# VH-VL binders against q5vz03: the designs that were tried, part 5

Target 1, 156 residues: q5vz03
Amino acid sequence: MVDILGERHLVTCKGATVEAEAALQNKVVALYFAAARCAPSRDFTPLLCDFYTALVAEARRPAPFEVVFVSADGSSQEMLDFMRELHGAWLALPFHDPYRHELRKRYNVTAIPKLVIVKQNGEVITNKGRKQIRERGLACFQDWVEAADIFQNFSV

## First folded at step 1 (VH-VL)

Design t06 (framework fv_sutimlimab)
Fold by ESMFold2-Fast, scan of step 1:
Structure t06 (fold): chain C 156 residues (1-156), chain A 121 residues (1-121), chain B 109 residues (1-109)
Amino acid sequence: as target 1 above (156 residues)
Amino acid sequence: EVQLVESGGGLVKPGGSLRLSCAASGFTFSDYAMSWVRQAPGKGLEWVATISGSGDYTYYLDSVKGRFTISRDNSKNTLYLQMNSLRAEDTALYYCAKEGWDYDEYYFDYWGQGTLVTVSS
Amino acid sequence: QIVLTQSPATLSLSPGERATMSCTASSSVSSSYLHWYQQKPGKAPKLWIYSTSNLASGVPSRFSGSGSGTDYTLTISSLQPEDFATYYCQQYHSSPPYTFGQGTKLEIK
């Protein structure tokens, strides 16, 4: 992911800027394509939030997992409001960054919501992250970590 | 097939009120933002108001802020525009328009036939 | 606030001719956010070209769109009788979210 986003900055729900390389290095990255105006996005976002919280916020040792929200919202404020209302404490590509469009094209996103799980080099682990979370819950994360070939300093 | 049918237009005196309705069918109504776009006789298109699929976000043309209220009832697949303090300049065909998008490229992919609002003494 | 200006206001041509009309934005617009609509007299507008160059479903291949930054163009390679209509450009922007040009009326010479 650092190979793809390393030179970019990401934002938090409070609008703070974070360097992508520092935030994403040695983690499994989920690219989350969604919008507040899309009802299926609103239905899935809480499920993703529960998944994320269990791995990162509630765990005694945070799992090497990060979500990068790639917004399809109508404005920067709508994007940030969506993040505050329903999202976990993850990161987003800035609304005005034109790379949102390039990421959509790169990962063949034609419908939202879509959750694409990627390796550090941007290679796809799975483009059916929503289905895997819905059907297998937390168990799917172990498969993603094993596929990612990243350094692990935790046990699941 | 997507259908949008407007109603509620009519002749009204300046300072009066009208409520427009748009009955939607053929798509999952709550998944899409909806808009009202008007066209004065012999003039171009002017966007008036937009409401998000959830109803949580609304946007308005500056000249109608405080006078017009866009709302929706997702259980009835119906979009509304409450128009208060109407002016002669509000005279127009009012179109109901469905948002479409190919990711974040927002456009109007379907339009109703319009309902005429005439504000005249 | 981005203003869209279309030119010419009226374009008078004959069937078989090439038509070209322009849409100029007051400041740079992403090409993904520039769209065109066709409206015939007494009818509702129809989405015609979206994201600068993509033809909407059912739009004949004689139509094309191009442009970037502030300058956008809709071209009809060889006019057919059914193409005579008014064309509107539209841009998406977060504040306000939707702006239309004033329209170009394509009429028979």
Scores: ipSAE 0.012, ipTM 0.606, lowest interface PAE 8.1, mean pLDDT 86

Design t07 (framework fv_sutimlimab)
Fold by ESMFold2-Fast, scan of step 1:
Structure t07 (fold): chain C 156 residues (1-156), chain A 123 residues (1-123), chain B 109 residues (1-109)
Amino acid sequence: as target 1 above (156 residues)
Amino acid sequence: EVQLVESGGGLVKPGGSLRLSCAASGFTFSSYEMSWVRQAPGKGLEWVATISSSGSTIYYLDSVKGRFTISRDNSKNTLYLQMNSLRAEDTALYYCARGYYDYVWGSDAFDIWGQGTLVTVSS
Amino acid sequence: QIVLTQSPATLSLSPGERATMSCTASQSVSSYYLHWYQQKPGKAPKLWIYDASSLQSGVPSRFSGSGSGTDYTLTISSLQPEDFATYYCQQYESSPPYTFGQGTKLEIK
């Protein structure tokens, strides 16, 4: 995703700004399209939190995984409220960054929530990330790592 | 059908107070950002205040900040504007407006407007 | 604060003529945050064109919107009697305030 977002800045749930290149380098990236006013988004976000925490926070060594939230909220404050209330410790594209629109078009997002798993060059690994997490849990991540050409041997 | 109905306007002296209400029907009020937009007689539109769907985030026009308070009661599907320390320049028709909701992306447009309630600040 | 300036302030035309009005922003605004409203005397405004060029449901196809950056235009290809109204542009590119232009009054000649 570095090839696509590397020149941009991302924000944390606490409002801190980070360089996209440094944050996403050599990781499997999940683009998470969601909004607080969408009930299915509110239902899925806790599942994504559990998935993310298991891979990044609770693993003996953090897995090479990052989530970039692409907000479909109606305002910057609704986006930040949603992130503070329900999101994990991942990153988001700033609300007023017009690239939110470009990412929606690029990945053909017509409904939310949607979780698109992408390689460093922006190619799609799967556009059914939500379904894979629901049905397979953590087991789906190994497939994503292999498809991403990271070829990492994360802690097992 | 979707509707917004304002009430509470009237004639008040400078320094006085009024409380405006906006009753919403025909949609899930708690899911939408709501705003007050005013229009002085013969003049253009001026945004006054916005409140998020949950009520936690609020913005005001600088000239009304500290004098006006926007609030909402999602259980009653009602939006409020408490106006204190009213000035002659606050004389206007006050519209309740819904922030346009797009299922995918949300929106910043005002897609539904009430009929307005007239506030006149005069001696 | 982004200031929107509309021109002309008043446009006097006859039915059948083409109407063109402009909205200029003091700073670049994404087309996705630029909207137009139609207001008739004694009535509430109606959202008319959203995202600079998308017609709201029920708006006749003779209306069109275009523009990018700081310059936006609303055009009516062939005026009908019901089109005489005041048109306002509006933006919300960054955090508030939401701002409106001063309006272009389209009146019958």
Scores: ipSAE 0.000, ipTM 0.501, lowest interface PAE 15.7, mean pLDDT 86

Design t08 (framework fv_sutimlimab)
Fold by ESMFold2-Fast, scan of step 1:
Formats: C-alpha cells, sequence, structure tokens
Structure t08 (fold): chain C 156 residues (1-156), chain A 122 residues (1-122), chain B 109 residues (1-109)
C-alpha cells in the first residue's frame, strides 16, 4: 500500500481510471517526473519503457513494479499525447490533480526528467533512478526490491 | 530573508574569460534551480543558463553553448558562470535568479540579485 | 523558439489613469507559464505577476493580469507614482529556454 497515493485515482493513456491503492499494493513504485517538450525527457522515456516492459510484460512472472507518471506538461492533452507516443503501459496522476504539485515539492524535483524510486510508505529508495537504469540496466531493480523489503524471485 | 549577491564582473578583451559568482542566503539553496539572466545596456532581458538543484541538468542559450558553463557548489550556497571566448555581444549586466522551475507549479524567477557588469571591449 | 512581442513599446500616462499593456506570443503558451516582471532604472527585475493572473506577494491589488493562448494583458486600474517602470512578460514551454518580451516602458506624462 503506497500511503502517499492510496486514496487517489490514477489514469492510463487510454483514459481509464484506476484506484491507486489497488494498482500499487505490494509493488516498488517509480515516480516519473517528465514533459513531452523536454528533450532529455524524450531521450529517457524509451529507456524507461524498455526497462518496464522487460520487468512487467516480457517476464513470465510480472515483477512487483509500477511507474506513476507525474506530468510537467503544459496541458492535459499534451500529457496524454506524450503518454501515447513514448510511454510504456504504466499509470499517471491526472493532470488536474493538485497533488501533482505536492509530489514535485515533496521529492524536491527541480529539473526533469527525474525518476524517484519509493517504498510503499513513500520513503525514497533512490532519487537517481534514471542514472541507475542508464548505468546498470535491469540489475538495479533487484537492489530496489531488497531495499523495499519485497522479496520475489523472477526471471527477465 | 532571501538574498542573492553577484560578483566577478569586469572589463575584458574579446576572446577573454571571466568567472561570475552568486552568493545565496536565506533559503535551502540545493532545493531550487538557479538561472543567469543578462541585460545589455539599454536593452531587455535575455536568459543565459539554468542549472537544476542537484546539478544533474544544465540548459543554455544557443549563442553561449560551448563557451559558458553554469555550475554550483551547494555546500557553499554559491552559483557560478564560467564565461570563455567572450564576444562584444556578451556585454551586459548579469543577474543570478532563484528559479522555481519544476519545483513550483508555475516555474518562475522569484528572487534576483543586483547584477554584476561584464564589459567586453578592445 | 517562442517570440513574445509587447505593445506598446512606451506608454505615457499620468497618476490616477488606467494603464493596459499587451504581450503576444508567436504560438500558444500555457497561462501557467506566462509571467510578468517589473524593473525600475538601475534596479533588478521583480517578479510581479505569475501564471498570467496571480499577483506576487506584496503586489498592490490595482494590478491584474489576464489572458490565454497567444494574448496576455497586464492592467493597472489607477496609476501610482511608484508604478512607473518597465514591465517584461516572460514564458517558458514547460522547460527552458526562457523567452522575454522586449518590455513596455511606463513613463510619466
Amino acid sequence: as target 1 above (156 residues)
Amino acid sequence: EVQLVESGGGLVKPGGSLRLSCAASGFTFSSYAMSWVRQAPGKGLEWVATISGDSGYTYYLDSVKGRFTISRDNSKNTLYLQMNSLRAEDTALYYCAKDTWYYDSEGYMDVWGQGTLVTVSS
Amino acid sequence: QIVLTQSPATLSLSPGERATMSCTASQSVSSSYLHWYQQKPGKAPKLWIYAASSLQSGVPSRFSGSGSGTDYTLTISSLQPEDFATYYCQQYDSWPPYTFGQGTKLEIK
């Protein structure tokens, strides 16, 4: 149960609404701060998509991992277009949810893209998720699972 | 009380170098992006460079890319701008500014220093 | 690059009069990323209005901002002597580069 998001609704790129608690329960959560017009965000998003797909879609057993996109886009439509163009099949905080701004402040996001890996209670495992994925690939996920006290054997 | 104090400006010949400093106080320096904005004599404002709070990201005006380097030392609450290969068109008053870009929902420059003058002339 | 054009370049008015100045963007800008700064001669700019319509702390209520898309306006309902300054609009498109307008100089008639 992610305590910081449990009472909120999340959205998919297809416009479906999902209860945050049900979607994030017993998973390592990555908070992804990015925007379509930010060139570094456009460069990193495909790497995150490959990482996510390998863990969740291609593995025989889906890994306990979920991404929640926290948009820094200028509009709801721009956010949705970005998700449809480059993102994986993960979740997002609705553009008009004011908690988008509170999450940015809480995790000290001063630039994008930023990937913050958190435990179920919202405590930071690492605020350098982007760097870890770029340098270590899938190997960094095992460290996140161990830090989150979520122990699961799986093959990618 | 939030304050920014710039220093390091001066007269330099074309092709020369200068290093500007901005001393910050009154806020958690590492939590905010910082920007340099310049103003040529009698002209308007022109953004030069921005650095994120963690130094992970830097952005530059196209005409200064490869010549200017923005950096910060969070342990000293100080922002820097290293300016190399200076040109006459770089002559301006250089301001440092506290930038809430992507920390606040609106992203704006809410506190500015008084500026330091850079004159590039032969 | 988004270009901001301010009009008029110079506005000459007397205390007590209403001032209206415009900022026009070459393409649509979210109002959340359109800001106004006040600058007096020999002084640093001050953030004055952010997100098109929100007054910065300490800015008098006679100031207001409005607009969306490509057209933005700053209005002063009744000019005071301390209001005479140059006003700059500024935008960014969810990330740098930042763009400033050329400024509107509000001067006493």
Scores: ipSAE 0.006, ipTM 0.558, lowest interface PAE 9.3, mean pLDDT 86

Design t09 (framework fv_sutimlimab)
Fold by ESMFold2-Fast, scan of step 1:
Structure t09 (fold): chain C 156 residues (1-156), chain A 122 residues (1-122), chain B 109 residues (1-109)
Amino acid sequence: as target 1 above (156 residues)
Amino acid sequence: EVQLVESGGGLVKPGGSLRLSCAASGFTFSSYAMSWVRQAPGKGLEWVATISGGGDYTYYLDSVKGRFTISRDNSKNTLYLQMNSLRAEDTALYYCARLSDYEWDYYGMDVWGQGTLVTVSS
Amino acid sequence: QIVLTQSPATLSLSPGERATMSCTASQSVYSSYLHWYQQKPGKAPKLWIYAASSLQSGVPSRFSGSGSGTDYTLTISSLQPEDFATYYCQQYGYSPPYTFGQGTKLEIK
């Protein structure tokens, strides 16, 4: 995803900014399109949080996985409140970054929530990430890593 | 076969209580948000309540908030609606409905039960 | 909050005729969460058109849906006897309360 987002800054769940290239290098990236006022988004976000925590926070070695939230909220405050209430310790495009709209268009996001799993060059691994997590749980991540052609040798 | 079967309806006096159940089969129940939708005799459809797949998030029609409680037991593949302080205007056929999880993530109500009739009268 | 208004309340038509009915939202909704249901007397509703324009599996091609924002339409190009039913639009996903329109009853003239 570095080829797509590398020159941009992302925000953390605590409001800090990070350089996208450093944060996303050599990782499977999930682009998460959601909004606080969308009830299906509120239903899925905790499931994504559990998935993310198991791979990144609770593993003996963090998996090469990162989520970039692409907000469809109506305001910056709604976005930040949503992140504080339900999100995991992942990253987001700043609310006022116009690239939010370009990513939605690029990946043909017509419904939210949508979880698009991408390679470092922005190519889609799957546009049904939410369905795969619900049906297969953590098992789907190994398939994403293999499709992404990134370094393996991690534990959950 | 994907199926939803409601039960628990009946005749009750105003101020009374009823607990509705919906038995789900043929799909991974915990992966789907579920709703209760009611229809008064000869009238249209009215959404009542929704619960997330894990049970942590619930949403209610304003007129039932505080009186009705939606819940689920994923180990038993069963959805519930506890109805307290029932009013004449709660008289309706109550449907259990599954929110879809198709490839486009649209969450329409793709599977419905046959309904269970609740009549609130003196 | 969001109110869906369907018109007309009743359509009286003959087989072979074109039917058109509308659903208007009081504020903009995501088209991906605007759905149509068909209900026949004594039966549960059936999801008929989802995400404004996509036909549910098994729905005949004479049905179509269109619209975005606040204005949505369901059209039947040439009515068949089995099409006479009540049609409900619904928004789900934008914000609670999730709402149905009051329905359009399609009846035989």
Scores: ipSAE 0.071, ipTM 0.679, lowest interface PAE 6.0, mean pLDDT 87

Design t10 (framework fv_sutimlimab)
Fold by ESMFold2-Fast, scan of step 1:
Structure t10 (fold): chain C 156 residues (1-156), chain A 123 residues (1-123), chain B 109 residues (1-109)
Amino acid sequence: as target 1 above (156 residues)
Amino acid sequence: EVQLVESGGGLVKPGGSLRLSCAASGFTFSDYWMSWVRQAPGKGLEWVATISSDSSYIYYLDSVKGRFTISRDNSKNTLYLQMNSLRAEDTALYYCARETYDWSGYLEYFDYWGQGTLVTVSS
Amino acid sequence: QIVLTQSPATLSLSPGERATMSCTASQSVSSSYLHWYQQKPGKAPKLWIYGASSLQSGVPSRFSGSGSGTDYTLTISSLQPEDFATYYCQQYGDSPLYTFGQGTKLEIK
């Protein structure tokens, strides 16, 4: 995803800015399209948080995984409040970055929530990330890593 | 209640300047992209300029580029359009409009408009 | 650059009749970026239909929008007196960043 977002800045749930290239380099990236006022988004976000925490935060050796939230909220404040309330410690494209709309168009997101798993060059590994997490849990991540052509030894 | 109130229009000679203002209330102004859209008497709508919430992205209609400057002051909830080197073809009612994007994913439409302020460029 | 052409320019009908107006793009556009506005004389435009087919809150169910690619339509199944207005389609995406059609004026026969 670094090939697509590398020149941009991403934000944390606390509003801090990070460089996309450094944050996404050699990782499987999940693009998460959601909004706080969408009930299915509120239902899925805790599941994604558990998945992320198990792979990244709780693991002694963090897996090469990162989530980039692409907000469909009505304001930057709603977006940040949603991140603070329900999201894991992942990243987001800034609310006012017009690339939010380009990403939605590029990945044909017609309904939310949507979780699209992508390679470093932006190619889709799967556009059914929510279903895979719900049905297989952590086991689906190994398939994503194999499809992503990344070279890392990790624990799943 | 969302309100957008334009002011600053008037009669000006060709080559003259005017500064339009749009006072916003009823919403968090600093969260929204804002645009100016004009309508010449008896004619259709024409987009003029757009500014992002933090002013980092600015876009203009080609025919006004270099003559018009869009800006905003988030501390005053006000959008501006500085118009220089005015021409007869700039004569129009100028609307302030708020851009929105809702959770259904539809993009780049104007959900609220002001009443407009008339700019007449005539000798 | 993408041009939006609306037809007819003027549509003269009576209350109770069905109205259909079109918006044709010079190149294929995403339905997610095609929107319709209603404007009455002396008033600001109002968002009416967004994403080609979604009715804005408060818009009567007799209105509908459809289309994809280059061809889009707005239909009113049974005209009411308050529906007589000018309707504009709008597209986002190419230079200029926002493009409007020239409008279809719906007037009483």
Scores: ipSAE 0.005, ipTM 0.514, lowest interface PAE 11.0, mean pLDDT 86

Design t11 (framework fv_sutimlimab)
Fold by ESMFold2-Fast, scan of step 1:
Structure t11 (fold): chain C 156 residues (1-156), chain A 121 residues (1-121), chain B 109 residues (1-109)
Amino acid sequence: as target 1 above (156 residues)
Amino acid sequence: EVQLVESGGGLVKPGGSLRLSCAASGFTFSYYAMSWVRQAPGKGLEWVATISGSGDETYYLDSVKGRFTISRDNSKNTLYLQMNSLRAEDTALYYCAKHDEYYWSDSFDYWGQGTLVTVSS
Amino acid sequence: QIVLTQSPATLSLSPGERATMSCTASQSVSSWYLHWYQQKPGKAPKLWIYAASSLQSGVPSRFSGSGSGTDYTLTISSLQPEDFATYYCQQYDTSPPYTFGQGTKLEIK
């Protein structure tokens, strides 16, 4: 995603900004398109939160995984409230970043919620991330890592 | 809080020129695309031109291409429409409109009061 | 060019009645980019319903929007005096031009 998000800044649910390159380097990236007022988004977000927390917060060592929320909310405040209420401790494109529109078009997002799993170069691993998480749970992540061709860093 | 105030309309002869201005306040102007939408007396709405937030992309209704130029000054929060070679069919109330932040919809969430352009001999 | 056709051109009803008006596109448009505006005489248009079905903040719940593809509808469940206005649909699917329907004038019978 460094090839796609480059020098852009991402935001946390607390409003802090982070550099995209530092945050996403050598990770499998999930682009999550959703909105608080969309009932299916509210249904899926807790499942994604559990999936994310298991991989990066509760695992023996954090998995190389990050979610970038691409908001379809009606305002910046609604976006941040949605992140605080239901989301995991992941990142988002700033609400006013016009790149939200480019990502929506690039990945053919016509309905939400949608979870698109991408390689570091922006190529799609799967555009059925929601289905895979529901059907296979954490096991689907190993397939994403293998497809992403990323290096695993081990502490010794 | 969000306000758009148009000015510069008036009576002009066919072939003449006018420059419309729209003063914007209450939002981060450079983040949003802006448009001009017109309405002839007693008629419906017709989109005229759009400019991207950065100002590097512009789009026009076919009938105004080559005659109208949309521009913006982000340091002054002002949108412009330079209208040349005006025709009777350009007679309309011209609205400044802000593109919205809802669902990538490119709807027009705020509109100014409009400025009247009358092209008549 | 995508043409939006609204019907009826004029809708004459009394307060308390249900109003239904349609917007038909000459080719398929994404519901994400179909919007409705309310305009009262002498006033600027107001964004009323965006992305086919989402009510703009402050719009009464008696309003609803629906549709997909080429066929879209705006419904008012029980008309109030302040609802009498002209309603315009608008699309922008891939690139300009943005196009508007000709409008449906909702007037008191």
Scores: ipSAE 0.006, ipTM 0.507, lowest interface PAE 11.4, mean pLDDT 85

Design u02 (framework fv_ustekinumab)
Fold by ESMFold2-Fast, scan of step 1:
Structure u02 (fold): chain C 156 residues (1-156), chain A 123 residues (1-123), chain B 107 residues (1-107)
Amino acid sequence: as target 1 above (156 residues)
Amino acid sequence: EVQLVQSGAEVKKPGESLKISCKGSGYSFTSYWLGWVRQMPGKGLDWIGIIYPGDSDTRYSPSFQGQVTMSVDKSITTAYLQWNSLKASDTAMYYCARLEYYDFWSGYTFDYWGQGTLVTVSS
Amino acid sequence: DIQMTQSPSSLSASVGDRVTITCRASQGISNYLAWYQQKPEKAPKSLIYAASSLQSGVPSRFSGSGSGTDFTLTISSLQPEDFATYYCQQYDSYPLTFGQGTKLEIK
């Protein structure tokens, strides 16, 4: 994902800015396309929050996982309110970054909510992340890590 | 029914200030972006900018940044477009239009338009 | 900025004709393309969004197609009330940009 987003800045729900490269390096990245005005997005976001919290926020050993929210909201305030209300402690592409539209096109997002799981080079692991989380819960993450080949950079 | 009603025609001299209005009714005013579009006599459509009435967040076309100011008064469901000092080149029809968000796939388009306010600036 | 170019700039047609207007974007905009109709001395009216989706109340003789950079608006059987100027507009990125317009005139 650093190959795609490395030069960009991401934001937290509290408005803090972070460097994409530092935040995403050596992690499985989930691109989350959603909007507050979309009822299915409001239904799925709590499930993603539980999934994220179990893997990274409450884990004794955080998993190599990060979510980058790509907002389809109508304004930057609506986006931040959505993040504050329902989202986990993950990151978002800034509302005014035109790359939001490029990511939407690149990953062929035709409906929301959509969760696209990607490798460090931006290659798709699965475009059915939402379905996999609903049907398999945490068990689907192991498959994503193996597909990402993330372990090859850990101990040689 | 959704309606956008704009203020009447204006005839001004260069250097004068002006504020025109667009009143929304029949929908949740604070839940939709509202845009402004200029049409010079005999010419096509030029996007000026959009404003979100819920928080007054704005996005201007670079061509209009610093030339005009968009604002809203939520209490009377009215949006405004303002000039501090008019120029003859500001002579045009000005439309306000509501942006509908259909879904993520379909995005935002102008679905309802005001009738327009003709602004004539001449000496 | 994304430049939108319409072709032709004007055309003359007769009632009952099949009319096609094209719109080209200077870069890929997926399906984020709208079409508007403007009659003389009137505000524009929304016809089509997402390149091919008809607005409620728009007659079925209007249709849109295309994706990426090339788009078309088709009127299958032209009616007297259809003589107007037609504009395409991309909403993929800011600033929002319109085509220069295609004026549809009586032959």
Scores: ipSAE 0.006, ipTM 0.538, lowest interface PAE 11.2, mean pLDDT 86

